# VHH binders against ATP synthase subunit gamma, mitochondrial (ATPC): the designs that were tried, part 17

Target 1, 283 residues: ATP synthase subunit gamma, mitochondrial (ATPC), of Arabidopsis thaliana (Mouse-ear cress) (q96250)
Amino acid sequence: ISTQVVRNRMKSVKNIQKITKAMKMVAASKLRAVQGRAENSRGLWQPFTALLGDNPSIDVKKSVVVTLSSDKGLCGGINSTVVKVSRALYKLNAGPEKEVQFVIVGEKAKAIMFRDSKNDIVLSVTELNKNPLNYAQVSVLADDILKNVEFDALRIVYNKFHSVVAFLPTVSTVLSPEIIEKESEIGGKLGELDSYEIEGGETKGEILQNLAEFQFSCVMFNAVLENACSEMGARMSAMDSSSRNAGEMLDRLTLTYNRTRQASITTELIEIISGASALEAAK
Key: E = the ipSAE of ESMFold2; O = the ipSAE of OpenDDE; V2 = 0.75 times the mean of E and O plus 0.25 times the DockQ between their complexes.

## First folded at step 4 (VHH)

Design k02 (framework vhh_brivekimig_d4)
Fold by ESMFold2-Fast, scan of step 4:
Structure k02 (fold): chain B 283 residues (1-283), chain A 125 residues (1-125)
Amino acid sequence: as target 1 above (283 residues)
Amino acid sequence: EVQLVESGGGVVQPGGSLRLSCAASGFTFSDYAMSWVRQAPGKGPEWVSSIYYSGGSTYYADSVKGRFTISRDNSKNTLYLQMNSLRPEDTALYYCARLPKYYSWSGTRLSFDYSSQGTLVTVSS
């Protein structure tokens, strides 16, 4: 209604547009920094899938779900998606004589899941992405997780990066040495491990333990980078949408401002004309 | 407040054995993974071994693997480290440490709750 009210709203919306454009550029820059590394890290774990096969449906007594999320918001549905998948895995793997526990990476999944599932959370780590990620750091995180959990199967839940508008919820499974040995004995895909030669004093159990730890580190490194790319892409998309919406709002407010100003000028002109006419009538 | 009190250190000859104990209080011991960390003269802290809260899974540094055994007794709130085939390079102040269940990444290994005293292990002839 008033010119000043419309002008104040225009200033607020213009500030939102500037902030969202800046946030989009920051997200795009961070995406460029990690995207190549994420894509290259897919090669680190794929050989394990060839060796061990895909075991997503393996029935075990003790499952640990590792949920990867972001620390900061404004990244679409990436965090709600991994929480939803993690909760679905909990229900699918729950039962008599079965245990399901959570490991949470990132503040957003932690905040959501602490409300309903705190007793099932054995470890949570935040601010992992505060500094640029490297393999050594993620390897330390993987080691910390292994020291704090006991499992038959680890289910790693993350957002695989496809494009800035397409993120694929993904679950990667890593089996414990005990389960690998049991499956190997049954003569499944893992039976190929029996062909491996052992050097020095290492036992088969030690080889399988080292293999599982290395596989988990490789999968975690890829998963963390994929999720970081998905976070940046989703934030870029969300900020782009927000800045366009702010631009449209600013355009509508500019039209309103111009109409209000034109109306004010017209009113002033009418008053001048009326005054002049009144003066002429009085003479 | 968290209290961790180590004992069992001493002077031992190369090839000898020692058993370290850590008495924990001020928290629910059975809810936490525990570790042994050592600091040798002139060096920084070195992680030695960790044990899961149930005692089912154990982990060791390459330097001690096959010689040291970590264990725990949740009924007594006590952590143990059985050290066999001791070497001069094992000479250090040994600390038990509680691994945090929830933490922020600091760019290094976890922030541990340590005993300020530790227990001294000297391996010499």
Scores: ipSAE 0.363, ipTM 0.667, lowest interface PAE 1.5, mean pLDDT 81

Design k03 (framework vhh_6fv0_2)
Fold by ESMFold2-Fast, scan of step 4:
Order: structure tokens, then C-alpha cells, then sequence
Structure k03 (fold): chain B 283 residues (1-283), chain A 125 residues (1-125)
């Protein structure tokens, strides 16, 4: 192994360490920008859970799994995790006279799932993070999904942010107005709505439709922000690990460089000593 | 090659009816959601209606709800828009468009990968 080869490897590893440290700082900055909004957005969908109940296990004929992933990698296992959960939901909700389809958000889940599940993907959207993640933008995306997909239940799969080292794969369920109405007939809280006078020309069905659309927008807004926070936190951790590994590799390469340098010095010393001895013998 | 060809436009009195058709070719029509968009003179493109792959789910712009009906015949690769109780505000060039299954977010929604040449709808007394 030549000294030049070792020096070139050291330079490459130093550059990797510098880049990964910079990427960690960028991810940390982006996390700070969205974390508060993600935590606050959890309150947007809680009233719907109180009104409609918690129905993650509801059995329906048509389930659509909405898988949230990132567009860029280097964020640990967050994307493989949501794909794994999405595939598990597919198996759990599939059966005779039951249909399961996917809506994919983000390039990474799209790339993974296109290989063996493309026929079950009805819609995919990438580059959502190119624009500001605000309620208005996410509500337009939610509306797009509702207008392009037939469903009884939407199963939204995302990474809930807990801390920079803890992300919780989470599934949130949003039911169609028809399913909500059937649920209310078995003694749900929506039955109480019949005791109120309905404003304008809206019927109960129209109110349930508007409520479901608003619920989906609120859940999607929270889920998108949670997933963005988890992406940034996972990227911070991945970049920290890469930087640490690069530092260790640099240390090993430095030791190798010093060993080859030391060997060269030893060889030079032997030549000098041998030369001096030869000169003395020639006297 | 993907082609969409609209027909059925024309001049109609306020309160009248028109039925638009869109003939699709060059792709598996039944695999795509389709929609109707319109553009009035000196205005931007406006979404009117969407129909799902099977024809089971339909969606409409609020101002056309109850007046317009979208339908499709997957065997004939044809999309339809039945327009009843037409108003002057409905006068526009109408296009059928294919909703892409896979697309990049643009920040605002009016994403289609193919649209037809359009058919003119004029509403005048």
C-alpha cells in the first residue's frame, strides 16, 4: 500500500466527515423550524377522535393505505419502517371481497414499493417538501387524494416524532361518511347531532361529508409534519453516526500513514548506517 | 401515443343542456381517473369534475353540483359530461384531462399529464 494511496483516502474521509457534520447541522435547523408546529398540530385531530371514536381495527371492504415517506435518504430506517407497516396493513385488510390499495407520499416509499406492489398503487406524490408545509398546501393534497381514490377507510402510515432518537410508526384511520353513519347507528356519539338544528341547506349526509374531509386534512397535516420531524431527527442521528465512523476511519488511516512513514525512515537509517560502515571498512 | 379528443360543444341558451364527449386512445383508459377542466376567456384553467377509474366515485366543483354529471364508458374508452341548466358563467373551452397516477407536487393543484384540444361551450341569449 503506498503512502500516496493512504493520503488520498485520508483526504476523502476528511471530506466525508466535513459533509456529514454540515448535513447534521442543516437537519437540526430544519427540525427546530417544524417541531413546534408538529406538536401543536396533534390537537387538530383529537376532537374527531372524541366525536367519532377510535376505530383503528374497523373491518371494511375497501381500505386505502396512505404511506408517508421522505424524498431524500440518509435518514435511518424511517422509510423502510413505514413500508413494512404498510405491507402488514395490506395483509391484515386483504381477503375475499376486500380490496387494499396504496397512496404513496414521497420518493423513497415509491421506489421501494414499485418493485413488487406497483399494481396496487393508485396514486403517488413526490417533492411535497419543495414547498412550505402549511395547512393550506396539505389540505390541497388531502383533497387530491379524496377526489382520486375510492375507500371505506383511509389508513395513514407515518413516523410520529418523539425525540431525535425515538420515532414511533403510527397508523391513523379516517372513515368514509357512509361508514361513519353506520357506526353512529350502533350508538355512536354522532347520534347526538340529530338533536341540533342544521345550518343552511346542509343535510346530515353533507355535514358528515364535510366533517370527514376536514378530519382527513387535519390528520394529514399532523402526519406530514410528524414525518418531516422524524426525517430530520433520523438524518441527524445518521449523519452523527457517519461522522463518528469517518473519524474512526481517519484515526486508523493516520496510524497506517505513520506506520509506512516510520518504515521508510527505518529503511533510510539502515542505508545510512550501512553506508557509514562501508566507508569505514574501505579505510 | 396518448390522445384525448373532445366533442359536443356549441352555442346554447341560458338554462339549456349540452353533452360533452371525450374519446381516449393510446393508453389503458380504465386504469386512470379522468377529469374535466375549463378555461373561460382571459381566465385560468378551472377544475370542473373528476371521475374515478371504475366510474363509481365522482366529484364536482361546488358551482356545478346538481347541474353537471360526469360518466364514463370504459368499454368504449369514452368520457362524458352532461351539462344541464347552463349559466353564462359556464361559457368556456372545456378540456378532458388524464390525472397522472404518479406526479411531483407543484404547490398548487392543476396537474395533468395529457389533455385534449378542447371543445368550446358558449352560453348566450
Amino acid sequence: as target 1 above (283 residues)
Amino acid sequence: QVQLQESGGGLVQPGGSLRLSCAASGFTFSDYAMYWVRQAPEKGLEWVSTIYYSGGSTYYKDSVKGRFTVSRDNAKNTLYLQMNSLKPEDAAQYYCARLPKYYSWSGTRLSFDYRGQGTQVTVSS
Scores: ipSAE 0.414, ipTM 0.655, lowest interface PAE 1.3, mean pLDDT 82

Design k04 (from d06, 31 letters changed; framework vhh_7ocj_1)
Fold by ESMFold2-Fast, scan of step 4:
Structure k04 (fold): chain B 283 residues (1-283), chain A 124 residues (1-124)
Amino acid sequence: as target 1 above (283 residues)
Amino acid sequence: QVQLVESGGGLVQAGGSLRLSCAASGFTFSDYAMGWYRQAPGKQRELVAAIYYSGSTRYGDFVKGRFTISRGNAKNTVYLQMNSLSVEDTAVYYCAALPKYYSWSGTRLSFDYWGQGTQVTVSS
């Protein structure tokens, strides 16, 4: 193999190492920017989930699975995991006189699920994480979802961030006002108000509807931030592995280059010596 | 190549009725939410009615109980039935469409595709 071929391979591998190192630093910077917000947003929704319930196994007629994925790859198993969980939920909640629909967030889950489940996908949004999201923007997305689906249970599938080497596939369930009133203790407690004037003229049904909508917005805000953290963490890990592998390859190629160069120098020197010896012998 | 063509506008007397139609082409109609907006001279466009992918509907406060939105997926057409018309309903009425598969632009407060509009004039 020529020294030029080895040098060209070394140059390519060095470029890959540089790019993956840069991508790791970008992912680390983005993780730092979003991690605090994700952790703080857990406090916004957990109280509502504790009061209103979070049971992905509840048996209902109409389920909507909201699948959170990324737009860009190179983030390990983040996207394949949420698609697998979403498909498992579809099978778990399918049955006679039952309906399961998908809402897809992110290009990666959209591309995978459009192949065999397009008829069950009622809404998809891509490029959600192109710019930092605030609560108001996520509440607009949550409202758009609520306007486009009829549900008894919303099941939000996302990757909860634990560390850069660990993320937890998570399903958070938001129940409709009708299911809350029928199945929950809080719905039963609010039934006592049926005999009283409610401040502001709001009915029990309106209160439960407002609570469910607010709970969904809070869960979505946290889920989107958690998934963004998990994406950045997984990308850091993937880029770190790729950069390290490229470094090892570069080291092996450097050894090959040095050996090939040394062999070429030795061959040239032997040719020179042999030529001189042949000329001397011929005299 | 999304095209929306409104029809059914015209002159009507107060208390009368009109039915607007919007014929859609260049896309899979059932994959879009459809809406009607109106704009009177010197005023901003306001939402009259919308019908979403689920079949759910939304109406502007000034038209509730008087107007009804519906869709005919077989004909790729959305309709607005306007009853008990008043002089205040005089405006250019625009058909609008919103895809159910979209890219996030920061907010989604308006529809993406618009027709050219049809004039509705209510005389006393």
Scores: ipSAE 0.432, ipTM 0.701, lowest interface PAE 1.0, mean pLDDT 82

Design k05 (from d06, 31 letters changed; framework vhh_7b2m_4)
Fold by ESMFold2-Fast, scan of step 4:
Structure k05 (fold): chain B 283 residues (1-283), chain A 124 residues (1-124)
Amino acid sequence: as target 1 above (283 residues)
Amino acid sequence: EVQLVESGGGLVQAGGSLRLSCAASGFTFSDYAVGWYRQAPGKQRVVVASIYYSGSTKYSNSVKGRFTISRDNAKNTVYLQMNSLKPEDTAVYYCAALPKYYSWSGTRLEFDYWGQGTQVTVSS
């Protein structure tokens, strides 16, 4: 109720407004830096889809779910969304003689999933997006994952960037050489690859293994960049909303301050008038 | 002073067996995946066998059915039992460890451990 209390709260809200505007600018700058790379990286994995096909509904005994999240919050629902999708994939791929394991990227998904899925988490990596990522760095991460998991299918869960207000939860599937070989026996598309002669006498198994590893690296590179774009876009939107809300609060507090100040001035004037009237009456 | 120490290499005739050991100093294997790698002269290092913190294993096609990887977390040691050895198995054998949970920007460089290697020679 005091003018001082209102002034102190106005200062606090002005600071929040300043901080959220600064955070929005930082997120916008980081989005500009990564968006072009994310869009260009979409071309890296599409040839593998054309060559190997996509099998999003393939039922396998060993699934690994790679969940991509952020390390920092204030980015809307992007992290809760990938966790929900990852948990849904766990349920869909669980069963007798089946196993599902998690690889977690980012602190936010790690914190959420450690509560009820810790025993199924085989690998966790944080602070991946602290600095701009290049393909070579993501290839090292992909190798770390491949060294630590046995899989028939890798299911990469991320937020594909559409715009600063629209992010698409996406699951990309990469199949093991053994599963690709089964598809080759059943399907004619991979049978065409079997007829290809490679200089150096490399085996079909070696070629398929190298293709699967390279495909995973390419998909991971795109997925990590897409998720980084979605994080920055969501943070821009969140900071914009916070800044607007702070502005509305500041307007309300300014009105309260002016009303409180006016009431104080009125009270002082009444006291002055009363004092003057008392002095006049004493004549 | 975090170290991996390989031992158990030597000279053996084709069809023989060797048991390699990888011991950790300065850390424990309970939250680490450990892999055995080999490198022949003039060739790149290739993975031979891996064991994850859970005890599950993976083998390269060239050694499947002949080699067995195992871990003893109480002794902080990982073993590679090599049976039915062939001249093509001749190489320097290395072990490597990666922690289960790590920070990319901070700990990856600190916890990416390799051993010194142990020579395995298989005569025909």
Scores: ipSAE 0.416, ipTM 0.705, lowest interface PAE 1.0, mean pLDDT 81

Design k06 (framework vhh_7pa5_2)
Fold by ESMFold2-Fast, scan of step 4:
Structure k06 (fold): chain B 283 residues (1-283), chain A 123 residues (1-123)
Amino acid sequence: as target 1 above (283 residues)
Amino acid sequence: QVQLVESGGGMVQPGGSLRLSCAASGFTFSSYAMSWVRRAPGKGPEWVSTISGSGGRTSYADSVKGRFTISRDNAKNTLYLQMNSLKPEDTALYYCAKYVYKWSGSTYEFDYWGQGTQVTVSS
């Protein structure tokens, strides 16, 4: 191996280290911007889920799996994980007189699932985070899903942010107003109010519909923010590992370079000493 | 394979009516929302109407509300568009599409576009 070849490799590795450090800083900055919003959004939906019922094991005729992924890669296994969970939910909820369909959010899950599951995909959404995420943007998406997708239960699959080295695959279930009325505690309690006047001419069905729509919007908003945090955290961790690995490689190359230089110097020194000794012996 | 075949287009005078049909095959028709999309000469595609898989929910573009009615017959795997009070500006190629939504500033992406059927409104 020549010193020039080792020097060229060192230059390449130094460039990789600089790029990965820069990408880590960008991911860390984006994580800081979204983490607080994700944590705050957890409070928005949890009370409604408690009232309207979670019932993740509820047996329904039509389940729709909403798969949240990223548009960009280099974020560890977050996208493959939600695809695996989504496919497992498909198998668990499929059966005679039962149907499972997919709503895909994000380019990465779209690319993976369009290869073998395209016929089961009823809606595909990409570039959701092209602009900074806000509740209004997500609520429009949630409204579009509710208007255009027929379901008994929505199974929202996302990566809940725990830390930059740990994200938790999570499934949140949102029930249709019809299923809420039949199966949840609040549906039963609203049935008891059927004999009483409701202000503004609102019906029990309208109340359940409005609550379900609001719950879904809140859950989707939280899920999208959680997944964005997990994406940034995973990317930060991946870039940190790449930068550290590049640093270790650079250290090994530096040792190789130094050993090659030291060997050359030692050889020259031996030649000089040998020559001097030979000249003295000859005199 | 998925096939969508539109029919029922033709030439009609302003104020007239037409009924478009779309025969679907190659997928579980009742499980998917279906849409009508039109393209006028020299213009981009315009979404017209959507109907849910069960037929329980419908939506319409403001330009056609009150004049057009979307419906479906899941037993026959057929989508319909009843067009009443037709106007010259309704002149376009009409496409049957399986509904796929692409988020990009509230734009829609349609999958499995059919061959289209021509509607011409003139006197």
Scores: ipSAE 0.000, ipTM 0.256, lowest interface PAE 13.0, mean pLDDT 77

Design k07 (framework vhh_7ocj_1)
Fold by ESMFold2-Fast, scan of step 4:
Structure k07 (fold): chain B 283 residues (1-283), chain A 126 residues (1-126)
Amino acid sequence: as target 1 above (283 residues)
Amino acid sequence: QVQLVESGGGLVQAGGSLRLSCAASGFTFSSYAMGWYRQAPGKQRELVAAITSGGSTRYGDFVKGRFTISRGNAKNTVYLQMNSLSVEDTAVYYCAARSTYVYKWSGSTYTEYDYWGQGTQVTVSS
């Protein structure tokens, strides 16, 4: 192995180390910017669970699985994880008279699922990283999803942020107004809504529709922020690992360079001595 | 090259039925979602019915229970069976095809459907 080849490899590895350290810092900065909002947004959807009930095990004919992924890679297994969960939900909710459709959010899940599930994908959302995540933008996305799909249950698949080294694949269920009303016939909390005063001319059906839409927006807002935090945490871990691996490679190359350089100096010295001896013999 | 050709429109009396057909060519029909939209004079274009490549269907609120969308992949054709027609159903009906609906969160423009037919007039008289 030549000294020049080792020197060129060292330069390449140093560049990789610098880039991965920079990417880790960017991910850390972005995590700090959204972590508090994600944690606070967990409180936005809990009142709906109290009011509308938590019925994750429901016999429904039409399920829509909303898969949240990232646009950029290098974030460990977060994207493959939500795809696996989404496919598992497909199997659990599919049947002779049941249908399952996908709404894909993010470039990475799109790339994975378009290969074998394209026929069941009704909507794909891209360019998530170009705008800051805020409620107004997510509510527009939520409304767009509701206008493009019919459902009995929406199942939002995302990575809930726990720490930079741990994220929890999570499924949140939002029920259609029709299913909520059907469940209320069993003597649930929704029966009490019939006694609530109504501002203007809104009917019970209109109130349930508005509540379901707002609930979905709140759940989506939290899910998107949670997934963004998990993406940043996973990217920090991936970049840290890559940076350490580059550092170890650089150390090994430095040792090889030093040994090769030393060997070259020794060889040059021997050649000089040999040449001098040949010249002296020729005198 | 890509064409969507609607047929089956015309004049019908209230309470009657019509069956619209849309013949597709120039793309892999079986991998595309198909839809029917309508537009009455002075109104915006609205969804009537849609069918995914997998066969899942969805309908506009005003046509649920009266209209049925179906597809024949062997014939590259999508159908709309319209029953119990009313005067309010009078519109130009458009066939549309898409591989996927794409929304760019950056606020960039998007199109719900990739290809559109020229439309066929449906007139319901009282």
Scores: ipSAE 0.060, ipTM 0.418, lowest interface PAE 4.7, mean pLDDT 80

## First folded at step 5 (VHH)

Design c1 (from e39 with A33S L98F; framework vhh_8dlx_2; at its last look DockQ between E and O 0.02; V2 from the best seeds 0.00; counts 0 for: pae O 5.3 > 2, grease 28.2 > 24.2, SAP .673 > .668, placed apart)
Fold by OpenDDE, look of step 5:
Structure c1 (fold): chain B 283 residues (1-283), chain A 123 residues (1-123)
Amino acid sequence: as target 1 above (283 residues)
Amino acid sequence: EVQLVESGGGVVQPGRSLRLSCAASGFTFSDYSMHWVRQAPGKGLEWIGNIYYSGSTFYNPSLKSLVTISRDDSTNTLYLQMNSLRAEDTAIYYCARFPKYYSWSGRLSFDYWGKGTLVTVSS
């Protein structure tokens, strides 16, 4: 191997190291920005879930799995994880007279699931993660989903942010007003709704509908933010790992370079000496 | 006055089908969820299923017999279609109205019941 070849490889690896380091810093900055928002959103969905319930094991006829993923790659296995969980939910909730449909959010999950589950996907939305979405945007998304699907249960699959190195695949469940009412009519207990006085001309059904829709939007908003945090964290980790690996490779190549260089010099010296000796012998 | 009147009961042979009706009066039928409940001899009440004001239906998953609940809001009538009847389906069948307003923490409580109709499945 020529010294030049080794040098060229070193340059390439060094460039990779620089790029990944830069990407890590960008991800870190974005994480800081979205993390505060995610934390602030955690209290928004909780009251509604407490009232309406989160029963992931509920047996229903129509399930819609909302799979939240990233649009961009280089974030480890977070997208494969949510897809895996989504597929598991499908298996758990599919059966005779049971229907499971997918709503896909994010390009990466779309790319994976369209290969084998295209017929079960009713809606796909992409390009949501370019900028952190605000509540208004997520609300619109939630409304669009509700307009396009019929459901007894919405099952939102996302990566809950724990730390830069830890992500928890999470499923949040939002029930339809009919299912909520069904549970109450058959003697089920739903949260602490009795603590609230309902006044006005709205029917119970209308109230439940409004609450369920709002719950869904809040849960989605939190889920989107959590997922964004997880994405940035995962990307940081991935880029850090890549940068370290590149560094190690660079060290190895440096050693190789030095060895090769020394060998080359030695060879050149031998040639010079041999040539000189030959010239002397010829005189 | 709110009234619920079941009809269609009788003696049927195993394997046969039967359709029960519940005529509702004295209230806005379309605004209420309606339920079917049965009581077999010597047994407690068993919830069969319901239909919401929206038309959605839910059934007791422990039911072995195929049942379909439907409603006609134009005639204020609730229906229970039962297919492939078995001896175990012998019971008094009741239609019941679920209240428009209720406590979420409370137990199942219907505000009005029909008098019931007897279904006897025997060879």
Scores: ipSAE 0.029, ipTM 0.276, lowest interface PAE 5.3, mean pLDDT 88
Fold by ESMFold2, look of step 5:
Parts: sequence; C-alpha cells; structure tokens
Structure c1 (fold): chain B 283 residues (1-283), chain A 123 residues (1-123)
Amino acid sequence: as target 1 above (283 residues)
Amino acid sequence: EVQLVESGGGVVQPGRSLRLSCAASGFTFSDYSMHWVRQAPGKGLEWIGNIYYSGSTFYNPSLKSLVTISRDDSTNTLYLQMNSLRAEDTAIYYCARFPKYYSWSGRLSFDYWGKGTLVTVSS
C-alpha cells in the first residue's frame, strides 16, 4: 500500500466524521423543536379515550393498521420496528371473516412493505415531516384517512419517545363511530351517555361521529409527534456513534500512515539502491 | 391516461330527482375512493360525499338525507342520486378521485377531476 492511499482514506474518514457531527446537531435541533409539543400532546385525548374506550384487543371485522415511519433513514431501528409490529398485528387480526389493511405514513415503511404487502396497502403518504408538524396538518391527514379508508378499528403503530437512547413501540386503537355506537346499544361504556340530555338537537350518532373524529385526530397528532421525536433521537444516537467510530478509525489510520510513511521511505531507498545495482549488472 | 367524465346534468324542476353518472377510465377504479363535489354559481366548492373502494358511503352531514352515492365496479361508473332538488342545488357537479399514494408536500385534495356536469333547478 502507499502513503498517499492511506492519506486519502484518512481524509475521507475525517469528512465522514464532520458530516455525522453536523447531522447529529441538526437532529438535536429538530428534536428540541418538537419534544415539548409531543409531551404536551400525550394528554390531549385522555378525556375522550376514557369515554370512547381504547381496547386494543377488541374483536372487529375490519382492522386497518396505520404504520408511522420516517422518510429518511439513519435512525436506528425506528422503521424496522414499526414494520415488525404492523406485520404482527396483521397476523393477529386476519381470519376467515376478518380482513386487515395498511395505511403507511413515511417512505421507509412503504419501501419495505411494498415488497410483500402491496395488495393490502390502501393508502400511502410520504413527506409528512418535510415541514414542522402542527395539529392542523395532522388533522387533514386524519380526515384523508376517515374519508378514504374504511375501518372498524384503526391500529396506529408508532415509536413513543422516551429519550434519545430509548423509544417504545406503541399501538393506539381508535374505533369507528359505528363500532362505538354498537357498543353503546349493548350497554357498554358509552351507555352512560344515554343518561344525559343532549342540548343542541344533534342525534347521538352525530355526537359520537364528532367525538370519534376528534379522538382520531388527537391520537394521530400525538403519534406523529412521538414518532418524529423518536426518529430524531435515534438519529442523534446513530450519528454520535458513527462520529465516535470514525474518530477511532482515524486514530488507527494515523498510526498506519506514520508506519507506512516510514516503510515507504525505506523501500524507496532500497529500490534506488537495487536499481543502481541492476544497472551496474547490465553494463 | 386517467379520465373522469360526468353526465346526466340538465334543467330539472324543483322537487324532482336526478341521477348523475361519472365514467372512469385509465386506472383500476375498484381500488379508489371516489367523491362528488359541487360548485354553485358564485360560491366555493362544496363536498357532497364519498364512496369507499368497498362500496360504503360517507356524506356531508348537511346533504346526507338528500343524496345517495353508488358505484358499479364492473362498468367503472360512479353515480350520484339527488332527491327533492331545490334551487340552491343548482351547481356544476364534479366527480373526483382521491390518490392512493401521495406526497404530503405536494398534496391536493383530489388528483383527478371530471369536467363537471351542470344541474339547473328551475321552473
């Protein structure tokens, strides 16, 4: 090997180190911008969940799995984890009179699931995180799903943010207004609503529709924010690890460079002496 | 080439019923949720309702008792049945397709629209 080859490799490794440090700082900045909002959104739908239920084990005929993933990689196991959970939910909810479909948010889960699940994908949305997230944007996405995807239960799969080194795969379940109303007629949790006089002239069905729509938009908003935080935290961790590894590699290359430089100088002197000897022998 | 062609519009008397059709081509019609939208003269767009790829429907609450949306996947045709028509139902009626795959950055509500069919409710 030559000293120049080692030097060129050292320069490449140093550039990678600079790039990964910059990527870590960008991810950290994005995480700070979203983290407080994600934490605050965790309680947004709590009162309505207490009224409407959040029963992940409820047996329904049509389940739709909403898989939240990132559009960009280099974020550890964020995307593979939600795909794995989504596939597990498919197996658990599929049956003779039961069907499962997917709604995919994010390019990474789309790319993975298009290989073997394309026929089950009814909606796919990419680039949701290209701009900072807000409730208005996510409520429009929720409306897109409600108006274009039929379901009895939505199973929203995301990574709940805990810290830059920890995220928790999470499933939140939202029921259709029709399922909620059937539960009320059987005397379930919503049967308590029948004991109240409802002002304003709306029917019970209209009120349940509005509540379910609001619950869904709030749960989606929290899930999208949580997954964005987990993505940025995982990216920070991955970039920090990559920068440290690049630094260690650079240290090893520096030792190799010094050793190769000394050996190369010695070899060049030997070649000059040997070449002179060969020229003398050829006389 | 995706095409949506509405038909069945015209002049109709108040209180009568009318059925509009939307012929679809250039895509797998049975995979898509389809929508009806109208625009009255001088007004903005008003969403009427949708029909899911499964055949189930979801309507604008203010119009729910007045309209019925149906589809025939064997003929790639979307229908809008309107009952008890009133003068305020005078509008251009459009069928529209919601995209199955889309990017949020370039999002539009619907990716393909018909040219519209005019319904005039008058004596």
Scores: ipSAE 0.622, ipTM 0.826, lowest interface PAE 1.0, mean pLDDT 84
ESMFold2 (binder alone), look of step 5: mean pLDDT 83; pTM 0.829

